# VHH binders against EKC/KEOPS complex subunit cgi121 (cgi121): the designs that were tried, part 184

Target 1, 174 residues: EKC/KEOPS complex subunit cgi121 (cgi121), of Schizosaccharomyces pombe (q9p7j3)
Amino acid sequence: MILPLFPETQVHVFVYENVSNCAAIHEQLISQNPIYDYAFLDAATILYKKQVYSAIIRALEDRRDEQMKTKTIHSEVILSLSPKTEISSAFRQFSMTKKSKNIVVVKIDSKLTEEEEFERLDKLVEGNRVEFSDEELQKLIDFKVLKKNYKLDPSTLENPLASILSSIALRGYS
Short names: E, the ipSAE of ESMFold2; O, the ipSAE of OpenDDE; V2, 0.75 times the mean of E and O plus 0.25 times the DockQ between their complexes.

## First folded at step 19 (VHH)

Design qp22 (from qo3 with T99S; framework vhh_6qgx_2; at its last look DockQ between E and O 0.97; V2 from the best seeds 0.88)
Fold by ESMFold2, look of step 19:
Structure qp22 (fold): chain B 174 residues (1-174), chain A 123 residues (1-123)
Amino acid sequence: as target 1 above (174 residues)
Amino acid sequence: QVQLVESGGGLVQAGGSLRLSCAASGFTFSDHHMAWFRRAPGKEREFVAAIAYTGKYTFYTDSVKGRFTISRDHAKNTVSLQMNSLRPEDTAVYYCAASYAWDYYTERAYEHWGQGTRVTVSA
């Protein structure tokens, strides 16, 4: 996929359910293994495709504008999902953990087609790939976690998308 | 209250050794990566070393590789920095820091900081 504002940047997003090896993947992430240079997100925190794309766009804008706060574009996606600017908290709230069961995986600056990237990723993740769609994400979300992460109230829960996207776009603003 | 308390700083001759210690309290030490940063007079604070929360993986800035060793003790909630073959250029205030994020080299990633301990290396 190519985003209109970033014509030279190829992005792929994958969703896996029933992942059995999140602990092993987590070990590779903390060891800084470059083979695992993806954003591994806990699907329990992701309700919408647009939530993920908005975080990707925000990370790419920050890179373009020389405002990145984290070392890699993938860690910047993790930060960009958060309504706050604190890196440690964003990782705690949105990253895959060793206890995660379902994950969303983002690759930015891919040199591969989606199928080729999937073949590489599928060697790393022991789980069932599902479509990256609002329908599949809805099955995997934890609404208690979503409410906490974005401070949603009852009025917002009827239409949470706008509140969530506003939080991502306006991170750090009053 | 969250506290990181560094100790072990002092004056040492070039070529000597010093061991810094950092005692952690008020947060879950076992899920935090730990690091040492340093600030020399007139310079920005810079990364020195980090150790993953498991203790299995360590990371160093190039200028200290082979001379400094970071370690952690889960039972005592401490992180240490063994500094060997010290040089005058190592003179700085050394800070202990903690983060949940595995973005080890990035100062902004660290959510908890100590007050620092002074290390002076004389020629």
Scores: ipSAE 0.797, ipTM 0.918, lowest interface PAE 0.8, mean pLDDT 92
Fold by OpenDDE, look of step 19:
Structure qp22 (fold): chain B 174 residues (1-174), chain A 123 residues (1-123)
Amino acid sequence: as target 1 above (174 residues)
Amino acid sequence: QVQLVESGGGLVQAGGSLRLSCAASGFTFSDHHMAWFRRAPGKEREFVAAIAYTGKYTFYTDSVKGRFTISRDHAKNTVSLQMNSLRPEDTAVYYCAASYAWDYYTERAYEHWGQGTRVTVSA
């Protein structure tokens, strides 16, 4: 897809459930294998499409403004999901781990169609692709983790999206 | 309390060797990537080397490749930097750092830092 504010940047987002090789993928990430140049997120931490898009936009804005805090745009996406400014904290909160079962995969600056990118990514991920939708994400979310990551309380749970987006937007300002 | 304590710095002649050590405590060492940074006089701190939490992967800045070796000991919670063929331009305060993130080259990714140990290489 193309984001209106970033027409020269193609973005793809994929969701996988029942992934059997997260540990192997994680190993490739820590090895800095360029073939795995994606943002691998734990789906247990993602509730909304807009949450992911907000993080992507934030990361792209940071890059545009030459204000990236991380080395890569994909790491910046991970950081951008977090209300915290610490990169390590953001990785702890949102990045795929060896124990993850469901994942959200983000590709920035793709030169491929969505289908082509899927075919490429499908060689790396052993799991079932599901639709990138709020409905599917809601099936995969761990609300305990979500509440912890964004410090949600019963009052903010009435509209968790607003709270999440605010947390993302106001990172570093509180 | 988190602590990273560097040791092994000192004065050495060009072409000589030093082995730096960093003792870590107060956090889960086994799930943290470890790194060495250095700050030369009048310069900004720069990445030197990193080692993944598994110990399986190492990363180096170009200027030290083939001369420096980073290693870690999980039993002792230590990370080391073997520095061979030292050059005057290697003169710096060397810092040990720990990160959960695999963004090894980014200084901000490291949440724990030591106080540093001074390495001086004379011509």
Scores: ipSAE 0.893, ipTM 0.938, lowest interface PAE 0.5, mean pLDDT 96
ESMFold2 (binder alone), look of step 19: mean pLDDT 88; pTM 0.904

Design qp23 (from qo3 with Y57W; framework vhh_6qgx_2; at its last look DockQ between E and O 0.92; V2 from the best seeds 0.83)
Fold by OpenDDE, look of step 19:
Structure qp23 (fold): chain B 174 residues (1-174), chain A 123 residues (1-123)
Amino acid sequence: as target 1 above (174 residues)
Amino acid sequence: QVQLVESGGGLVQAGGSLRLSCAASGFTFSDHHMAWFRRAPGKEREFVAAIAYTGKWTFYTDSVKGRFTISRDHAKNTVSLQMNSLRPEDTAVYYCAATYAWDYYTERAYEHWGQGTRVTVSA
């Protein structure tokens, strides 16, 4: 996928359900294994495609403007999902854990086609790939976690997307 | 209340050794990565070493590789830095830090910090 604002950057997003080896993947992440150069997100925290895209765009903008707060573009995506400015908090809120079962995987700066990247990633993730769509994400979301992460209340639950996007966009400005 | 309390700093001659210790409290130590940073006179704070929450993985800045060893004790909620073959350029205030994120090299990633302990290496 090519983002209009960043035509030189290829992005791929994958969704996996019923992942059996999240603990093993997590171990590779904390070991800083370069083979696992992705943003691994807990699907329980993701409700919309636009949520993920907004975070990706925010991260890419930060990189473009030389204002990244994290070491890697993928870590920046994780940070960009959070309404909080603290990196540690963002990881706690959105990053895949060893206990995760469903995940969203983001690859920035891919040199491969979507299918090629999938084949590569599929060797790392033991789970079922599902479509990256709002419909599929809605099946995996934990609304309690979502509400907590974005401080959603009954009034904002009428249009959660607007609230989420606002939180992402206005991070550090409130 | 979160606390990170460093100890073990002091004056040592070049080639000597020191062991720094950091006692952590007020947060879940077992799920946090721990690190040491240092700030030399007139310089910015820089990463020195980190250890994953499992204790299985350690990371070092190039200048201290082979000389410094980071370790942690889960039973005591402590992280240590064994510093051998000390050099005058190692002179700095050393800070203990904690983070949930595995972005080990990023100072901003660390949500908890100690007050630091001074290490002075004389020529």
Scores: ipSAE 0.905, ipTM 0.944, lowest interface PAE 0.5, mean pLDDT 96
Fold by ESMFold2, look of step 19:
Structure qp23 (fold): chain B 174 residues (1-174), chain A 123 residues (1-123)
Amino acid sequence: as target 1 above (174 residues)
Amino acid sequence: QVQLVESGGGLVQAGGSLRLSCAASGFTFSDHHMAWFRRAPGKEREFVAAIAYTGKWTFYTDSVKGRFTISRDHAKNTVSLQMNSLRPEDTAVYYCAATYAWDYYTERAYEHWGQGTRVTVSA
């Protein structure tokens, strides 16, 4: 896909459920294997498509403005999901771990069609691809984790999206 | 409560060796990546070496490759830096640091820091 503000940047987002090899993928990420140059997110932390798009946009804006805090655009997406600026905490809260079961995978600066990128990614991930949609994400979310990550309370339960997006947009000001 | 305590610094002549040690407490050592950074007089702190939480992968800045070896001991909650063939350019305060993120080279990624140990290498 092409984001309107970044017309020359191709982005793909995939969702996998019932992933059996998260421990192996995690090991590849830790080793800095360039074949795994994606953002691997724990789907238990993602409720909305807009949550992911907002993090991607924030990461791309920071790259454009030479304000990135992390080494890669994909690690910047992980940071951008967090309401705080602390990189270690953002990875702890949002990255896929060896215990993850469902994941959201982001590729930025892809030179491949969605189908071609899927073919490559499918060789790396042992799981079932599902649609990147709010409907599917809602089945995979852990609401306890979501509440903790974004400090949601009873006053925000009716409209969690607005609170979450504000947290992403306002990082660095609070 | 969280502590990283470096030791083993000192004065050595060029070509010599030192072994730095860092004792960790107050956090889960076994799930943190560990690193050494250094600050030379008048310079910003720079990355030296890192070791993944598993101990399987190590990373080094170019100027120390082949001379320095990072290691960790999960039983003792320590990380060490063996520094061989020391050069005057290695003179710095060396800091132990810990992170959960595998963004090893980025100083800002590290959430826990020691107070440092001074290494002076004379010509």
Scores: ipSAE 0.697, ipTM 0.877, lowest interface PAE 1.3, mean pLDDT 92
ESMFold2 (binder alone), look of step 19: mean pLDDT 89; pTM 0.914

Design qp24 (from qo3 with Y57F; framework vhh_6qgx_2; at its last look DockQ between E and O 0.95; V2 from the best seeds 0.88)
Fold by ESMFold2, look of step 19:
Structure qp24 (fold): chain B 174 residues (1-174), chain A 123 residues (1-123)
Amino acid sequence: as target 1 above (174 residues)
Amino acid sequence: QVQLVESGGGLVQAGGSLRLSCAASGFTFSDHHMAWFRRAPGKEREFVAAIAYTGKFTFYTDSVKGRFTISRDHAKNTVSLQMNSLRPEDTAVYYCAATYAWDYYTERAYEHWGQGTRVTVSA
């Protein structure tokens, strides 16, 4: 997929449910294995496609403007999901952990078609691919986690999208 | 109260060795990656070495590879830096730091910092 503001940048997003090897993937991430150069997100933290796309766009804008805070564009996506500027906290709140069961996986700067990238990723992830859609994401979300991560009170939980997108867009301005 | 307390700094002649230690308290040591950074006089703070929370993976800046060894002790909540074959260019204040993020080389990824211990290497 090509984002209109970043026409030279191919992005793919995959969703997996019932992943049995998150602990093994996590070990590869902390070892800095370049084969695992994706953003691995815990699906329990992701409610909307727009949440993911907004974080990708923010990361790409920061790269374009030479304002990246993290080493890779994929780690920048993890940071960009957070309403705060703390890298360690963003990883704690949004990244896949050893105990995650469902994940969202982002690849930026792909040189492959979506199905070619899936073929590579499917060798790494032991789980079932589902559609990247609001319908599927809503089955995997943990609303308690979402509320905590974005400080949603009862008045905003009915319509959380605007609050979430505002948090991503305005991070660092307070 | 989160604390990282460095010790083991001092004056040493070129070619000598020192072992730095960092005692951690007030946070869950077992899920944090640990690192050493250093700041030489007039320079920005720079990455020296990191060790993943498992203890299985270590990372070093090029100028210290083969001379410095980072290690951690989960039972004592400590991280250590064995510094061998010291050179005058290693003169710096050395800081212990902790992060949950596996962005090891990035200073701002580290959420907890010690106050530093001074190492002076005399020619």
Scores: ipSAE 0.788, ipTM 0.914, lowest interface PAE 0.9, mean pLDDT 92
Fold by OpenDDE, look of step 19:
Structure qp24 (fold): chain B 174 residues (1-174), chain A 123 residues (1-123)
Amino acid sequence: as target 1 above (174 residues)
Amino acid sequence: QVQLVESGGGLVQAGGSLRLSCAASGFTFSDHHMAWFRRAPGKEREFVAAIAYTGKFTFYTDSVKGRFTISRDHAKNTVSLQMNSLRPEDTAVYYCAATYAWDYYTERAYEHWGQGTRVTVSA
């Protein structure tokens, strides 16, 4: 897909459930294998499409403004999901772990169509692709983790999207 | 309380060797990547080497490749930097650092830091 504010940047987002090789993928990530140049997120931490898009946009804005805090755009996406400014914390909160079962995969600056990118990614991920939708994400979310990551309380749970987006947008300002 | 305590610094002649050690406590060492940074006089702190939490992968700045070796001991919660063929330009305060993130080269990614140990290489 193309984001209106970033027409020269193609972005793809994929969701996988029941992934059996997260540990293997994680090892490739920590080895800095360029074939795994994606943002691998734990789906247990993602509730909305807009949450992911907001993080992507934030990361792209940071890059545009030459204000990236991390080395890569994909790491910046991970950081951008977090209400915290600490990179280490953001990775701990949102990045796929060895124990993850469901994941959201983000590709920035793709040169491929969505289908082509899927074919490439499908060779790396052993799991079932599902639609990138709020409906599917809601099936995979761990609300305990979500509440912890964004410090949600009963009052903010009435409209968790607003709270999440505010947290992302106001990172570093509170 | 999180602590990273460096040791092994000192004065050495060019061509000599030193082994730095960092003792970690107060956090889960086994799930953190460890790194060495250094700050030379009048310069900014720069990345030197990192080692993944598994110990299987290491990363080095170009200027130290082939001369420096980073390693870790999970039983002792220590990370070490073997420095061989030292050069005057290696003179710096060396810092141990820890991170959960695999953004190894980014100073800001590291959440824990030691106080540093001074290495001086004379000509």
Scores: ipSAE 0.914, ipTM 0.949, lowest interface PAE 0.5, mean pLDDT 96
ESMFold2 (binder alone), look of step 19: mean pLDDT 90; pTM 0.917

Design qp25 (from qo3 with K65R; framework vhh_6qgx_2; at its last look DockQ between E and O 0.96; V2 from the best seeds 0.87)
Fold by OpenDDE, look of step 19:
Structure qp25 (fold): chain B 174 residues (1-174), chain A 123 residues (1-123)
Amino acid sequence: as target 1 above (174 residues)
Amino acid sequence: QVQLVESGGGLVQAGGSLRLSCAASGFTFSDHHMAWFRRAPGKEREFVAAIAYTGKYTFYTDSVRGRFTISRDHAKNTVSLQMNSLRPEDTAVYYCAATYAWDYYTERAYEHWGQGTRVTVSA
């Protein structure tokens, strides 16, 4: 996938359900294994495609402007999902944990086609790939977690997307 | 209340050794990565070493690799930095820090900080 604002950057997003080896993946992440150079997100925290895209765009903008707060573009994506400015909090809120069952995986700066990247990633993730769509994400979301992460209330739940995008966009400005 | 309390700093001659310790409280130590940073006179704070929450993985800045060893004790909620073959350029205030994120090298990633302990290495 090519983003219009970043035509030189190829991005791929994958969704996996019923992942059995999240603990093993997590171990590789904390070990800083370069083979696992992705953003691994807990699907329980993701409701919309636009939520993920907004975070990706925010991260890419930060990189473009030389204002990244984290070391890697993938960590920046994790940070960009959060309404909070604290990196540690963002990881706690949105990153895959060893107990996760469903995940969203983001690859930035891919040199491979989507299918090629999938084949590579599929060797790392033991789960079922599902479509990256709002429909599929809605099946995996934990609304309690979502509400907590973005401080959603009954009034904002009427249009959660607007609230989420605002939170992402206005991070550090409120 | 979150606390990180460093100890073990002092004056040592070049080639000597020191062992720094950091006692952590007020947060879940077992799920946080721990690190040491240092700030030399007239310089910015820089990463020194980190250890994953499992204790299985350690990371070092190049200048201290082979000389410094970071370790942690889960039973005591402590992280330590064994510093051997100390050099005058190691002179700094050393800070203990904690983070949930595995962005080990990024100072901003660390949500908890100690007040620091001074290490002075004389020529």
Scores: ipSAE 0.916, ipTM 0.950, lowest interface PAE 0.5, mean pLDDT 96
Fold by ESMFold2, look of step 19:
Structure qp25 (fold): chain B 174 residues (1-174), chain A 123 residues (1-123)
Amino acid sequence: as target 1 above (174 residues)
Amino acid sequence: QVQLVESGGGLVQAGGSLRLSCAASGFTFSDHHMAWFRRAPGKEREFVAAIAYTGKYTFYTDSVRGRFTISRDHAKNTVSLQMNSLRPEDTAVYYCAATYAWDYYTERAYEHWGQGTRVTVSA
């Protein structure tokens, strides 16, 4: 996809459920293998498409403004999901781990069509691709994790989207 | 209490060697990536080397590659930096640091820091 404010930047987002090789993928990430240059997120932390898009947009805005805090745009997406500015904590809270079962995968600056990128990614991920949709994300979320990550109380759990998006947009001002 | 304690700094002639050590306590060493940074006189702190939490992958800034070796000992909760073929431009305070994030080169990614050990390399 192409975001209107970033017309030169092609972005793809994929969702996989029942992934059996997260430990192997994690190994490739910590080794800095360029074939794995994606943001691999734990789907247990993602409830909405807008949550992911807002993090992507925040990361792209920070890159445009020369305000990135992390080394790559994909690591910046991981940070951008967090309401806090601490990079190590953001990775701990939102990134795929060795024990993850469901993942959201983001590719920014893709030179490939969505189908071509999928063909590449499908060779790396041993799992079932599902639609990137609120319907599918809602099946994979862990609400206990979501509440902890965004400090949602019972009243905000009724309408969590606005609270989550505000946290992403206002990071660094709290 | 989280602590990283560096040792092994000192004065050495160019071409010589030193081995720095860093003892870690108060956090889960086995799930943290470890790094060395350095601050030369009048300069910003810069990345030197990192080692992944598994011990399998190491990363170096270009100016030290082939001369410095980072290693870790999971049983002793220590990380070391073997510094060979030292040059005057290696003169700096060397800091041990720890992070969960695999953003190895970024100073702000590191959540735990030591107080540093001074290395002076004379011509």
Scores: ipSAE 0.774, ipTM 0.907, lowest interface PAE 0.9, mean pLDDT 92
ESMFold2 (binder alone), look of step 19: mean pLDDT 90; pTM 0.919

Design qp26 (from qo3 with S30D; framework vhh_6qgx_2; at its last look DockQ between E and O 0.92; V2 from the best seeds 0.87)
Fold by OpenDDE, look of step 19:
Structure qp26 (fold): chain B 174 residues (1-174), chain A 123 residues (1-123)
Amino acid sequence: as target 1 above (174 residues)
Amino acid sequence: QVQLVESGGGLVQAGGSLRLSCAASGFTFDDHHMAWFRRAPGKEREFVAAIAYTGKYTFYTDSVKGRFTISRDHAKNTVSLQMNSLRPEDTAVYYCAATYAWDYYTERAYEHWGQGTRVTVSA
């Protein structure tokens, strides 16, 4: 996938359900294994495609403007999902944990086609790939977690997307 | 209340050794990665070493590799930095820090900080 604002940057997003080896993946992440150079997100925290895209765009903008707060573009994506400015909090809120069952995986700066990247990633993730769509994400979301992460209330639940995008966009400005 | 309390700093001659310790409280120690940073006179704070929450993985800045060893004690909620073959350029205030994120090298990633302990290495 090519983003209009970043035509030189190829991005791929994958969704996996019923992942059995999240603990093993997590171990590789904390070990800083370069083979696992992705943003691994807990699907329980993701409701919309636009939520993920907004975070990706925010991260890419930060990189473009030389204002990244984290070391890697993938960590920046994790940070960009959060309404909070604290990196540690963002990881706690949105990153895959060893207990996760469903995940969203983001690859930035891919040199491969989507299918090629999938084949590579599929060797790392033991789960079922599903479509990256709002429909599929809605099946995996934990609304309690979502509400907590973005401080959603009954008034904002009427249009959660607007609230989420605002939170992402206005991070550090409120 | 979150606390990170460093100890073990002092004056030592070049070639000598020191062992720094950091006592952590007020947060879930076993879920946090721990690190040491340092600030030398007139310089910015820099990463020194980190250890994953499991204790299984350690990371070092190049200048201290082979000389410094980071370790942690889950039973005591402590992280330590064994510093051997100390050099005058190691002179700094050393800070203990904690983070949930595995962005080990990024100072901003650490949500908890100690007040620091001074290490002075004389020529």
Scores: ipSAE 0.914, ipTM 0.949, lowest interface PAE 0.5, mean pLDDT 96
Fold by ESMFold2, look of step 19:
Structure qp26 (fold): chain B 174 residues (1-174), chain A 123 residues (1-123)
Amino acid sequence: as target 1 above (174 residues)
Amino acid sequence: QVQLVESGGGLVQAGGSLRLSCAASGFTFDDHHMAWFRRAPGKEREFVAAIAYTGKYTFYTDSVKGRFTISRDHAKNTVSLQMNSLRPEDTAVYYCAATYAWDYYTERAYEHWGQGTRVTVSA
């Protein structure tokens, strides 16, 4: 996918369920293995496609404006999901962990088609790919985690998307 | 009460060695990456070394590679910096820091900081 404001930037998003090797992937991330240069997110924290797209857009805007706070564009996506400015907390809240079961994987600046990128990623992730859709995401979400991460109360649960996007756009960094 | 307490600083002649230690409490040490940063007089704080929470991966700024060794002790909740072949340019206050994020070189990624220990290397 190519976003209109970023015509030279190809983005792919993948969703995997029942991932059996999150601990191995996590070890590759902490070792700084460049083959794993993706944003690996815990799907338990993602309810909407727009949540992910908003974080991607925020990260790309910060890169354009020379306001990035993290080392890579993929780590910037992780930060951009958070309504807070603390990098360590954003990773704790949104990144894949050793114990994750379902993940959302983002690749920014891809030079490959979606299928070609999938072929590379499928060698790294031991799990079942599902569609990146609101329908699939809502099967994987943990609403207790979502409520905590965005400080949702009962009144916002009628329209949680607007509250979540406002938290990213208005109270996040930059 | 999160605390990082550095010790082991002092005055050493060029070519000498020092071992810094940092004792951690009040947070889950075993899931945090640890690092040392330093601030020389009149300069901004800079990255020195980091060690992943597993102890298996270490990272160093170029000017200290081969001379400094970072290590951690899971049982004692400590991180150490062995500093060999010291140079006057290593004179600084050294700070211990902790983060959950694997963004090792970025100062603002670190959520917990010590007060620092002074190292002075004389020519």
Scores: ipSAE 0.781, ipTM 0.906, lowest interface PAE 0.9, mean pLDDT 92
ESMFold2 (binder alone), look of step 19: mean pLDDT 90; pTM 0.920

